# VHH binders against Alpha-tocopherol transfer protein-like (Ttpal): the designs that were tried, part 8

Target 1, 343 residues: Alpha-tocopherol transfer protein-like (Ttpal), of Mus musculus (Mouse) (q9d3d0)
Amino acid sequence: MSEESDSLRTSPSVASLSENELPLPPPDPPGYVCSLTEDLVTKAREELQEKPEWRLRDVQALRDMVRKEYPYLSTSLDDAFLLRFLRARKFDYDRALQLLVNYHGCRRSWPEVFSNLRPSALKDVLNSGFLTVLPHTDPRGCHVLCIRPDRWIPSNYPITENIRAVYLTLEKLIQSEETQVNGIVILADYKGVSLSKASHFGPFIAKKVIGILQDGFPIRIKAVHIVNEPRIFKGIFAIIKPFLKEKIANRFFLHGSDLNSLHTNLPRNILPKEYGGTAGELDTASWNAVLLASEEDFVKEFCQPMPACDNLLGQPLLPEGLISDAQCDDSMRAMKSQLYSCY

## First folded at step 1 (VHH)

Design d10 (framework vhh_7nfr_2)
Fold by ESMFold2-Fast, scan of step 1:
Structure d10 (fold): chain B 343 residues (1-343), chain A 123 residues (1-123)
Amino acid sequence: as target 1 above (343 residues)
Amino acid sequence: QVQLQESGGGLVQPGGSLRLSCAASGFTFSDYAMSWVRQAPGEGREWVSSISYSGGSTYYADSVKGRFTIARDNVKNTLYLLMDSLKSDDTAVYYCATHPEYLFDRSGYYDYWGQGTQVTVSS
């Protein structure tokens, strides 16, 4: 791309205008507009302590806390973005602030997962059928993220690529205000998974993934349904359970081969045939198409250079902006080196 | 395995200075961010200061900003807290702690803690 084309897109020259002909600065972007139905507004009030009349005041309070306590943190301060964190922590300002800080900390500290995070980089995972989002929500309005670990072939790519695909999907899902209020459900199908294959998800990686989901990501996980797990998995879960927050541990449901148990929480009319449902065959292509259609949005979100972590004034070492795929990769490599210099 | 050992505490007069040290062993010190956390008698833990694993970034609680300086020596695997203009309300046990970057948590998520060193500011 030419410098002239880039300049026109980002900052057109106004040198020909006199002082009295200079345009006024553009108006502030339109403020937050709630997309929730009346029922979801009521649910948010009851479940999240969200009071619509105080919503923007609460967002402003979080914004002020970020500016005061973490002036070095390069983050969106948009109403809609900050509201994700307030909703994920039931409008507890201190918990929402910590979640926001952890969210950016996770993105900086695990470049193997978060660098160059975009659908085209995950073609092999997406085409494997490892993950999809079911076309229908559960009775609570939760989207169902379906994961099939047996579709992963360890010789083709490392386990972190599967983790990337999960976080990419979660990033897409949390853009919806309905999802911010309702949360999500995870359906993990362990059919065909050997204990040897499962061992690739070691304690270090498990701790990182669980830590990010519990303390670093603004998504409410309402249930984790596990089907077709080997019997030994109940023993393994009992060992890891003490390391999970109590509320998350209580949301794990191990069904084995008992689909009637699964159907108590996920009705047959939203499940594919593979899980005893009536919603057709399991379809991964539709969700893959949704992700791929979002490619440019992910490139803009996850391929922008991050500011220096050691700058107390929050000044970036690299300018923020739209960058090409090649520039994104180079910037991400530079940021990996910078992370080891800063934090 | 992992050990953090604080030293340098003691009794000082108001307006005095102390230098705390934390000797780290059993892990790759240069890979971890480090913090100082204090606990006054009968109170909860209060975050005081943090330093990035490279030493390039430093952060301070408002109550100590301008009076305390955090530093590290990655060759010696040692963390420091230089405390100037000490006040009676700085009296506490000071703990050295480490936390992983992906869970930067000022509320007290830390992988490992030291034994603590007592700082008493009294005339």
Scores: ipSAE 0.000, ipTM 0.129, lowest interface PAE 17.0, mean pLDDT 76

Design e01 (framework vhh_7nfr_2)
Fold by ESMFold2-Fast, scan of step 1:
Parts: sequence; structure tokens; C-alpha cells
Structure e01 (fold): chain B 343 residues (1-343), chain A 124 residues (1-124)
Amino acid sequence: as target 1 above (343 residues)
Amino acid sequence: QVQLQESGGGLVQPGGSLRLSCAASGFTFSSYAMSWVRQAPGEGREWVSSISGSGGSTYYADSVKGRFTIARDNVKNTLYLLMDSLKSDDTAVYYCARDSGEYFWLGEDAFDIWGQGTQVTVSS
């Protein structure tokens, strides 16, 4: 139908320098080829304000803004990569730029989650059956990310490993242009989750995860369906719901044990038997195989070396706050000198 | 109890410099990312800059990048904004704001504690 793009180029965060000559500039990124069906092109125009006749112009505008306003930000500038951010912010250039900056900022601010993010580093959580992506999309074309917190045993590994597996899956899903247009649905199964186990996902961790998904990740989450949640969860949610943003609150659906309520939103023919559906038994092995087959792509994207010192144009400082002259620009050295003179 | 108090604002000529300070009390300052947010006359609030709890990560709005520097002193529980090459467009009330947790959120809705603000006026 449409030609597929070549694999995207990943820009290094730091370059190796030759003794007397810089290497040739990296080649131009592979040309973007749209993989959307005609129906999805129409949907993107209607829902995202994406005009195909102006698509590459809009991508170039974002690229120019990045180069001008964040020249030292280590980021891919490929058409396909930048288009994710434009689609996530309905082609608002300023909002798309901020999302891109936040995306890299979130990656650097939480190394426990984003450092060495690759399928082979997450075999324990993947083998636990904690998450999968269902084989069929919902009627809106949304992939369904199914999460089962009861499969996590806190003594085996920290909760951040579960969060890593979620973000790894989201990174894989957002590579699809269809997913960039349609969005995703989350199905969280709380069967067997004790209040003690649930307490590990405290309010600050929840706020951080939600904040990254809202302001730092180019994915559209259309609904979060929660099943088999403890009875007390409905009471807590009812108390806090009025204080949440309406758009966020309206995306959360608490079904309890009422699978008929779930089936109003997700049809039986895409759900496994465990959720009252007809699509066979819940299978986590197939999605695990998809992730593992993507190992080299994740190593290229998430396992490259990063600069260790903040510059004032958006790169992070060393975590210990120690700044060396070899790692930082003149403005940071001047700032340190001024602070020492004042205190 | 929990308090943020700004100081250092004033009247400056275009091209001038100012240093804003924000004194924090009533909470573990180093455990929270901090931000500066400004509001110009007749405009909505605009995020200016954020710094992580450790000081290890800093971010700036495009309008102030290269001219402003955010810094913090966790021993003195004080946040700073060093403002250079000031423009008339920088005229605003500047607010110190506490972000959730150690890591910053760049969205305004993520701030849970606000200072009273300090006025910066750039004109001659």
C-alpha cells in the first residue's frame, strides 16, 4: 500500500573526536514514507489537524525550532521521529517542541527507569506475565496494553522494573504510525492485588509516572480500564476524582468484577477468556517475543553513552552536582564563581 | 508551615541584570524540584525555568534560554534566578513554585506550592 521507511537514524549524544579532522557529517536521514491507510489519513486530518500536503513542512518547522532553540540537545531529527511529537500535540509547534524537550528530560531525570532500557535487561518482569499487548486492536484501532500487578513479587525486583517494562512497551508501540494516530488503551487487572502490594505504587510515584505520560511521552492514551480492583479503590477514586483534570478523570473506568461493563468499551472478540472474551487464553509470550526481536533497536536508541554535564541549553548535570571544567561550558563556571562570592 | 518567599525584583533598564531569590521553609527543600513561573500584565502564567532537587538537571523556556540561569543552594534552602540581558518583554511578576517530588514537571498544573511573587520591570 505504502512504502515503509528505512530504519531511523539515532544521533549520538557525544561524538568521538579525531586527532586533527572531524568525521564527515552524518548522512541525511532516510526519507519519510507515510504508512497510513486513506482512512487513517482522513482521521489524522480530522482529529490531529494533520494536513498531508503540509506534513513535511510542519516537520521541518519543528526541526528548525529544535536546531535554533536547543542546538545541543542530543536527539533524533528524523522526519518520522519528530512527527510523533507533532501528532501527540495536534500539530501545535510550541507544544510539540516542549514535549520533545520533556521527553529527553524525563529520560535523563529517571535513570532507574530509562537507563539501559532494553528487553534483555527486563527478562524477569517479562517472564512474570506482568504485561502484554493483546493481539487485536479495539474498534478505534487502539492497541490494548494489559497489565497484571498481581504477577509482581516485590521481593524479586523493585517496582521500577515494572515501570521500565511499561515504558519499553510504549516505546515499541509508538513506532507505529497507526498507533500515533489511533492511540492506545490500557487494561489493568487488579485481581489478587493486596493493599500492601498496591502501597508500593504510592502517590508520588503515580504522579511521576502520570506526569511523564502526560507531558513527556508522545503517546495518546484513550482509556484506562481497571478490573477486579479492591472495593476500597472505588471509594478513594471517588474522593480524589473531583480534584483531577476532567480529561484525565474521564479516561479512567473502574469496572470491578462487572465484565459486562468492560465489554461495553472493549468487545468480547478482542478479549481473552480471562476477561470474558472469545480471543483465546491470555498470551504474554508473543509480545515478549516481539520485544526481544527488537533488542538491537532498543540498544541503539537507549543504550548509547550520554553527556555527563549540564549545559544551560538543556543537558543534565552530574547527579552529585560536581562540575569539572572539561565537562561544562563557560556559563556554568561563571555561575559557580558568582555563587561562591555570595556565600 | 510550608512557605516560599521571593525577593530581588525591581526596576532595571533594558540590557540590565537582576538576581531573584526564593527562600523555602517548612519542607525538605532538596527533595523537591523547583521552578520559576512569570505572569506579564494581562497575560496568563508562563513557565520560565526548572531545576531538579539535586540541581543535576535544569531546563529553560525558549524565550529566556541563554540569558537566564536557574540555581539552588540546598544548604541554605534557597532557589535563584540569574537574569541577564533583560528585555522589556521580561516585565512580569516572577513566582517561585514547588514541583512534585525530586523530579520536575514542566506543566503548570504540577505545582503544589507557590510564592507570593516579586515584580520585575524592564524599562527606562
Scores: ipSAE 0.000, ipTM 0.138, lowest interface PAE 14.4, mean pLDDT 77

Design e02 (framework vhh_7ocj_1)
Fold by ESMFold2-Fast, scan of step 1:
Structure e02 (fold): chain B 343 residues (1-343), chain A 123 residues (1-123)
Amino acid sequence: as target 1 above (343 residues)
Amino acid sequence: QVQLVESGGGLVQAGGSLRLSCAASGFTFSDYAMGWYRQAPGKQRELVAAITSGGSTRYGDFVKGRFTISRGNAKNTVYLQMNSLSVEDTAVYYCAAETGDYLFLSGEEYDYWGQGTQVTVSS
């Protein structure tokens, strides 16, 4: 047998022709210009290992990894876009790459949340007062995302609309380089939330939402403050806490009705009167106006037809390390058991 | 407030030895895995050595048999003993602290990093 006569079914000219007819490489994207203040450049160096003198080299390294390992992934390769992922993973290239891949995988795998994602499509959620971003940052420079689950009425629209509004807000916040460096704080107000309403946030939805926030979105969450939670929330956390690492447990604060506890982390001058502060009444209209003013940007980003090449990538499942169904079931059982003991 | 402070870097001749130390504060040191990573100019950051909270160790292929990682939980410090150094070991060495647990029982809480310490090996 001649190896030459058995190596190809078709002429090698087919492969060489396709190579010769490949389009020119895309032009280099517009150059990145850093918008960070001198203090934030220093903070990024100290907390994220971002060295300005190596920044573009680090961005190029991530870009090269994307091109090599995920050549068919439909993604921006702009310096500013890739820098979000490097900052979210403290300039660890492998972790930044995985975060980028997960970001696109999560977006493609959940069309109920990410399809037609634009402010004008979410007016009902925005007008309900479900969420806002407070006008002032915390002492660490973190924007405060305030969420009020009680403002949602399940008969008006499905829970996925609330999730859409959260991710819309996160997409807006992460565009800021200051937010990429400082991170965010979440303030969740559970006043009036019944166990029945909470049941709509079941284990499968919770696993997906939390997985995206931790493993699929380039945002640093510095703290989660919960106020006005039902008594059972504190009991459930007390049961879970011994099984969490100290670092994770330290990010989660259950304040109940104790606003003095909240004020040790979020000073009164940045909080609305609803949370014991001096910054006026809780204002959702200002953040809604910011989102609506960004309508065109969201249409360009989230309302474009999906490219045909994306269909060849498949849609990766969220990592196996996310909350198991058994763990979610155990948490729900504990919650119901504790609720029963109250009667 | 989490802080990792590396020390012990510097200039050394090929065949020589250095001992790096990383002093940790702001977290329960004994609960965290600790690691050393390095980055040479124009190269990706790569694992040098890691040690779990239980004391199990892992090494990068280029340093096995030459480097030893250890931890002193009483002093909240991780160490890297570097023997038989070569010019190829020249890099900035970073201390890192890792947890495998999940925020809200889902999703990863990722690494703390030190500022790095320069190691330069001359011929």
Scores: ipSAE 0.000, ipTM 0.241, lowest interface PAE 12.5, mean pLDDT 77

Design e03 (framework vhh_7uia_1)
Fold by ESMFold2-Fast, scan of step 1:
Structure e03 (fold): chain B 343 residues (1-343), chain A 124 residues (1-124)
Amino acid sequence: as target 1 above (343 residues)
Amino acid sequence: QLQLVETGGGLVKPGGSLRLSCVVSGFTFDDYAMAWVRQAPGKELEWVSSISSSGSTIYYEDSVKGRFTISTDNAKNTLYLQMSSLKPEDTAVYYCAKDESPLWFGELDYFDYWGQGTQVTVSS
């Protein structure tokens, strides 16, 4: 999780005049093209200590640290990928490195969530209406991830499928440089959540989910707004609170049915009618379409054979079409399964 | 170790019905979409139907829509294909497979594991 202090200047109208006196930054490094607007470049400088003139140097420093301290870590070393971790930790090299290591460690430690992580594998969760990203950003430019736990029916699929859909969405959102600078907001609608449903979110799952969000994912969560919370919310929060860092716990806002409280942070023109807004009815289909259109990107990033499997594949593999089920022994089937399984 | 075992095939007259079963071991349906694929004598493999891990997303090949029903019993790790109004052209060996299609269900090139098959013969 990439928490950020609210003490930093965030208003674009209060951009520093002294920054206009600086020479134009050097061109972006080969293979990286900055997509940030001038306002977002200024915001990144003020809030993240990102200096465009040192961007290549900072990315290279992190790359060198990875190569030196974790030479066997299977990770992308692309400028754009490493920049996510630097932005998430305000260009603190040591913290960015630890976040990168944790990111890969979390993915290896929880295959039930991270294996075969792609939109087509999660159509059931996506079609349930469990989550969406609202079409409009908040006043700070944060995308709003809306989740509705009551839309989950435990008899249809396990809770890990909901968790998979959340992380899939976070992976999609963090690809945007604007999101890397601005962060996200979570809007959690607890309407209809029962003790029975809450029992599926036990302490082991809570520890893993919260741990990954706080220490293992390069995204800045600016606020968690909770609406329609029933009495059960105190029990749910008691389960998760011990795993939350203090500043993150302080970013939880409980609104109940008081939508005027919600509207102080999320204006009506970005919210659907379900939350007192004017942006139409809550629509999950549009975000689902965005995710499904990204299928190939997810397959390439998260469903490729891992380098560790190369130790088992010292011999040439037969092309898929040449091996029938009747001709494969159990070891060949196991190797084929390992080759195509997301790690 | 991964294993898929198909059963329920046999000889049936046109218009008849059969229920195919596939018992899965070595993985759970919660991790993978499942599919039925068939191969008629002297023909290439043809995708028949796919079902998501939860059972809520289902796809059928056009020639079997309305006649075949795919379903799962996750507690028994068993995939089913209920076949009705069977035609001579449905004669084939039916295989159970994991559907690892990267874009959409039913892309045969991305089926990474196959069962041993069960013969369905529709003949007078």
Scores: ipSAE 0.000, ipTM 0.091, lowest interface PAE 22.5, mean pLDDT 77

Design e04 (framework vhh_7b18_3)
Fold by ESMFold2-Fast, scan of step 1:
Structure e04 (fold): chain B 343 residues (1-343), chain A 120 residues (1-120)
Amino acid sequence: as target 1 above (343 residues)
Amino acid sequence: QVQLVETGGGLVQPGGSLRLSCAASGFTFSSYEMGWARQVPGKGLEWVSYIYSGGSTEYQDSVKGRFTISRDNAKSTVYLQMNSLKPEDTAVYYCARDEGILTGYFEDYWGQGTQVTVSS
């Protein structure tokens, strides 16, 4: 029995200290302040099973589970942060915990995407017009993430830069409590996508991207609308389909070049003229400005020095307080296995 | 084994009424949101109505005031009362359940469907 190890959080980069040199335990995370309107509180109760009177108790339960089952996981335990995971899994504690562990697993398993993740590092992707968030929400309050793969030129930079820009946008969107309750809609425009471009989205990359969206990110995706998909999209879809859960596959709406079915889902008054709407021309500059204004927040979160590894299995530290290379490898294997768990 | 079985479809004249029923089994019905979606010839798939586990309801604009969704948790059944039917309501109607990750037209599971034909 060790009382000391039960109360302290540590990382692989911190050596064990004598009792006289032990740091004080960190203070409790800051309290939660609800920013939801009364209507959104009602919606969260009805759609997410969120009871305001039990909200902080539910957050504390998740925090206690993290501390008990994953004591060495380097994660925020702030009320607001943990609440994202509870909302994404309708307050199912076990599913929320798994999502949190997978979220950190994703970040460590793919440093090419998540390392140095900041708006200024993605200026070329942002200026290409590859993605934007539309200025108006849908009738359910969902922000619409619009992506245009044809704007990517493979010779200019690798596909991972586009993936970085998507996750940067998702990290920004999920900070909003309104978005945590309402969710998002994805509008993917495949106009002009060639076989050459499609070949860069192979099975390994597809498995990683889809796995993170399904099981590793605390965002509720209400619908995925695909427009202007080429005849070769059936071939592209055959590559990604095995990695999609059935419920997600069933909610991919393929509209082709006929936008009438798109307009039954997304009203014309929120869509730009490029998609048959009345909300002006497609504007990527406004969302790019929002991301760039958030530069310092992303530098703080994604650009700080990171420990070489974390012990996610709750293994005890070595007597000197360091995690062994073998133990680190075991933790990384566990993270990857959990992230890529498939039927 | 999750199962949804729709009944109550058929042929009606414009202005007529139908009541669709969906009998659910294989899961805790009261814990799930339920909905109705339809496949309209030439339009593709569209959602019709949605009922949350708490009892709140939503409707597509084209059916508001004409259709009413309801649920009976004791019978594990969801219903769609369809009044003032129009030729454009002709479709295969699907019952669906939702885990809340992708809400909208299709849910986590949808039934076999029931044909509704509105014609003179």
Scores: ipSAE 0.005, ipTM 0.184, lowest interface PAE 10.6, mean pLDDT 76

Design e05 (framework vhh_rezetamig_d1)
Fold by ESMFold2-Fast, scan of step 1:
Structure e05 (fold): chain B 343 residues (1-343), chain A 122 residues (1-122)
Amino acid sequence: as target 1 above (343 residues)
Amino acid sequence: QLQLQESGPGLVKPSETLSLTCTVSGGSISSGDYYWGWIRQPPGKGLEWIGHIYYSGSTYYNPSLENRVTISVDTSKNQFSLKLSSVTAADTAVYYCARESDFWSGYLEDYRGQGTLVTVSS
């Protein structure tokens, strides 16, 4: 209900201005206007190498690199969009460019996940209670994405629907500048997951999902907390660990039934009763409403006609290292290349 | 021993609906491991993915065709079908039905039908 404070753009020579007074100069529509608090600007400087005085210069440098190296790439070049990739790669231009290229490559290479990606198409997953975003951030300002695989019924829809719902949520979360700076935490609850259900998440799908999250999506994952997992999950983690970057692997925590271990990182006042917290009952309906209210934005982004074949010339279809020639069946690789590309 | 067979009219008039059925034999459509899809190849051009369906009825379509495409499944007959409305000469193509997998569990080779030519004319 309150107007947003924009103290981050106040000139040092006008330090006497209150936090509620508009900074100089006024924003130019549609030009980028920073929504970060002073504390988050400081955090972005220290953790991400983001210098506010060079922010637009850095965005322009990335834009120039895209235009020069990938002129055929169908992508937004908006300041706010490009800034997501710079923040995700600590303002390393080359790494940010590769992330942008991989982001679009992933979207073209996995139509089962990225085609017709909109909340109304995922009604069954959303209504199952498979995922939500908790109403409170952790002490580092990270939103907590809570996932419950036990809510998936394989006879109702394929496992890729659950993956779609995760990516839809990540796309929504990354729109926030606060999230771009702070990152996210994942809380995965494996209570009730049968070995039969677990078998559907094999190494091929695991490699694709992990590869996209690490190298194809502009989000900083600060921790992955797993609770109520069967003991066999330590073996499953050993299988997926080689596909994880060392920094990410060190952010995985398997708590089992030990909620005191979980509470070391996620305080009780932000957790629902189901995870030993005091923030009420787990609520999936509120996040579902947020996603559904964003329907038109997702339709515009993910439900537009595919680019003509000429527009795909020279574009990478899959991120490097996501799928290895030695790790995929030749027939599967040939089929995907034939079915999902223009020739 | 999986076989997929397309069937339906080989000639469709402009503005009408193209309708094809795929019959699956040697395997069950009611499998959590696979999607069942339609792909086409216009003369002298590459393959274009149309869409696919899970046996529960969940569908995914190529956004360029979404407003004209309906895919349905009949698990009792082990069949799935394609309807493409408002056809034009640009819809002339060989149409294939296919089994599509993103699961590791099978070590399996994906399958396509033999293809059926649909000509939009008159």
Scores: ipSAE 0.000, ipTM 0.228, lowest interface PAE 14.5, mean pLDDT 78

Design e06 (framework vhh_5j56_2)
Fold by ESMFold2-Fast, scan of step 1:
Structure e06 (fold): chain B 343 residues (1-343), chain A 130 residues (1-130)
Amino acid sequence: as target 1 above (343 residues)
Amino acid sequence: QVQLVESGGGLVQPGGSLRLSCVASGFTFSDSGSYAIGWFRQAPGKEREGLSSISGSDSGSTSYSDSVKGRFTISRDNAKNTVYLQMNSLKPEDTAVYYCAAEPGDYWLPSLFESEYDYWGQGTQVTVSS
């Protein structure tokens, strides 16, 4: 019944632009240079709804929303920083804004994890061999974050130090545009973990960590592979599964001691010998060196003093934004309350 | 730009067979390394349910809901940019609108949850009745 409107198809007065007459895509904003390969640009378009010709517009739209809805939020408004949140939420502006607000809220609501976050503060964790990033990506281009909870000795330092090291690594990984598009894989090796040691990662800490990873950090986690777990872990997973989003719950894989099931997703040529692979022995020193070489960047980002209320007026938003109630009016107190809303 | 078009629905007698086709337009199923493709259905007054899915990985992993396991078979033909759902031993309770859904390369395992798919077809009606 409805016909397509094509009444201008044969009109000699219809102006049509050839591709050569279409405006060139706008250049990336000053200070941002895209490092993606052509294949990754295509992948970002198809998987994240990222259109290079609209990248500047999309980043500016998010920036405008932050300025309008959260004017007192202490955050970077740099193009590269905001783009992380757009990519993590498939260029949905409202979801990207909520992720940014949650990112700062979670960071400030858990000072035991996020205060003084720098490699030199975590040398004991790093030297324990608790975590590394494998030298090779998986077939989807995902970096593999390998963690070994058995390397942690609870009497030496609290579990929050291990969590700090994980988030430090995630902060480093997400700086890569390839990682923003491809995401990461987590490989958790529970060999030797006792129930007593596992009890330190109780439901409240698990809820906090999972909540930050799902709703408070701009990283796409494609899979969580757990190997060498005690049989009780299937029961523990059943307890935490209701707190996971359905999409994320389907990305958790319990392999036990059968590394052949792991190899269906992580091929042997990217895995170290410890996980049945051919990529040499597990090396934590190389990743530790990468983190330590980034010390100055982390000090600048995470170790600056909290700004006074006066310094937030007429100044760029700062990375640390919590303000004491004694120094602030009612709108600043409301902003402070919103920053803690992720818990 | 991305579109999915279902075809092959219609009226069939109990015990009969139908083959549904899902054709992608504006992309190929091998682009970006892979797409996971799922088949879903919705009967009047009921929630949409996942029936079968196939991964875009080289291994071609498949999943099936208990309600169709052994009766329905999902397959892909990347050369034709088409995914099929072969439906055998059809029953009156299979009467529904059938939807094709696609999700780019986020999955190594195929999913039966509708919340995991961003691209959807318009649906095709299947009616099983004498």
Scores: ipSAE 0.000, ipTM 0.210, lowest interface PAE 12.2, mean pLDDT 77

Design e07 (framework vhh_7nfr_2)
Fold by ESMFold2-Fast, scan of step 1:
Structure e07 (fold): chain B 343 residues (1-343), chain A 123 residues (1-123)
Amino acid sequence: as target 1 above (343 residues)
Amino acid sequence: QVQLQESGGGLVQPGGSLRLSCAASGFTFSDYWMSWVRQAPGEGREWVSSISSGGDYTYYADSVKGRFTIARDNVKNTLYLLMDSLKSDDTAVYYCAKDSYDYIWGSYEFDYWGQGTQVTVSS
């Protein structure tokens, strides 16, 4: 209804009049506002060494460190964005800074995963039922990311599409301050995984994925629960284990077909019927709808033109003179030297 | 043994200025972030300002921004707080504090506190 859409347009004369009557520039955007409950504020103090009275000072310290040590890094410097990195590293400024640098470096080093990253580009993965976030949190307040490798058909799309969907989900989850404090739990269902599928998760891909999750992304992974693992799982775990930090490796729980073992950590009332729970049937459509509703946010963040420095390496933008080739190359070399975990 | 000794407090009129000093000993002063914390009569302790080990980074509470300046002299092992345009609300005991790290670990408490110096802003 093109005729109807035209009738909804704002009059330019009204906008011009408002501009003349309000000559002052618009006010600064609102600063950071904490959305944590009192209980989560207490938990953040105890687990992350976060004090509300020092929070903005800590964010400013990280911002200043970024500006001084990585002046050419194209990154958001918003309070809320930087706070994710501080919370993920328990307010250790140096570790938070390194995580931020690694985060952007991983995004640049793996275009197969990070280029054109938006929900509509991942329709096949999302519709496959490969992943979802369960509707209920665990007793510690962790969202449960459920992954089902058996839903992936290698002939339909490469394994990197599954990795894209996981990363997209993590980006959505970490926007929540509650998730920044509580962390997440991963529930991986290996039912039906063939030898053919297992062969696609080789050591090179495993190293990159584990490196990103441990050292390149500002999320706290509290546990990884694996259910219905077939005989081939020992081979898959043997591939990933050398790349896991010891503390993270100790958070891997292998339940096999023993759902009573799973229920010790994830109670029945938060699990779907497929995992012996009482929270209804496993639903992937609800999480897919959440991601699709966020389409414009992901387009704005991940589908914008590359910064001049990155484009100089991939495509010539030299006439604008914003950043020289030598300066761009030096900046990229510096970032790569800080991204050991992504190589 | 870590020792922090504040000085420079006193009675001053609204709009006046004071310069607080903190002499540090018993640790390598140049390796640590330093802060000023105050406690008003009948109230809890509140953070005022912090400075990095090398002096490159300085932070201030919103209530003192533009009025107070924190500085350090690593040769003299001394921390300073220059207080301009003082208000009655600035009346407090001012404490020099040492962080447990060469940089502040976000919400971590300070390891050591000085004895304090009284600032009274009165008309």
Scores: ipSAE 0.000, ipTM 0.141, lowest interface PAE 17.8, mean pLDDT 77

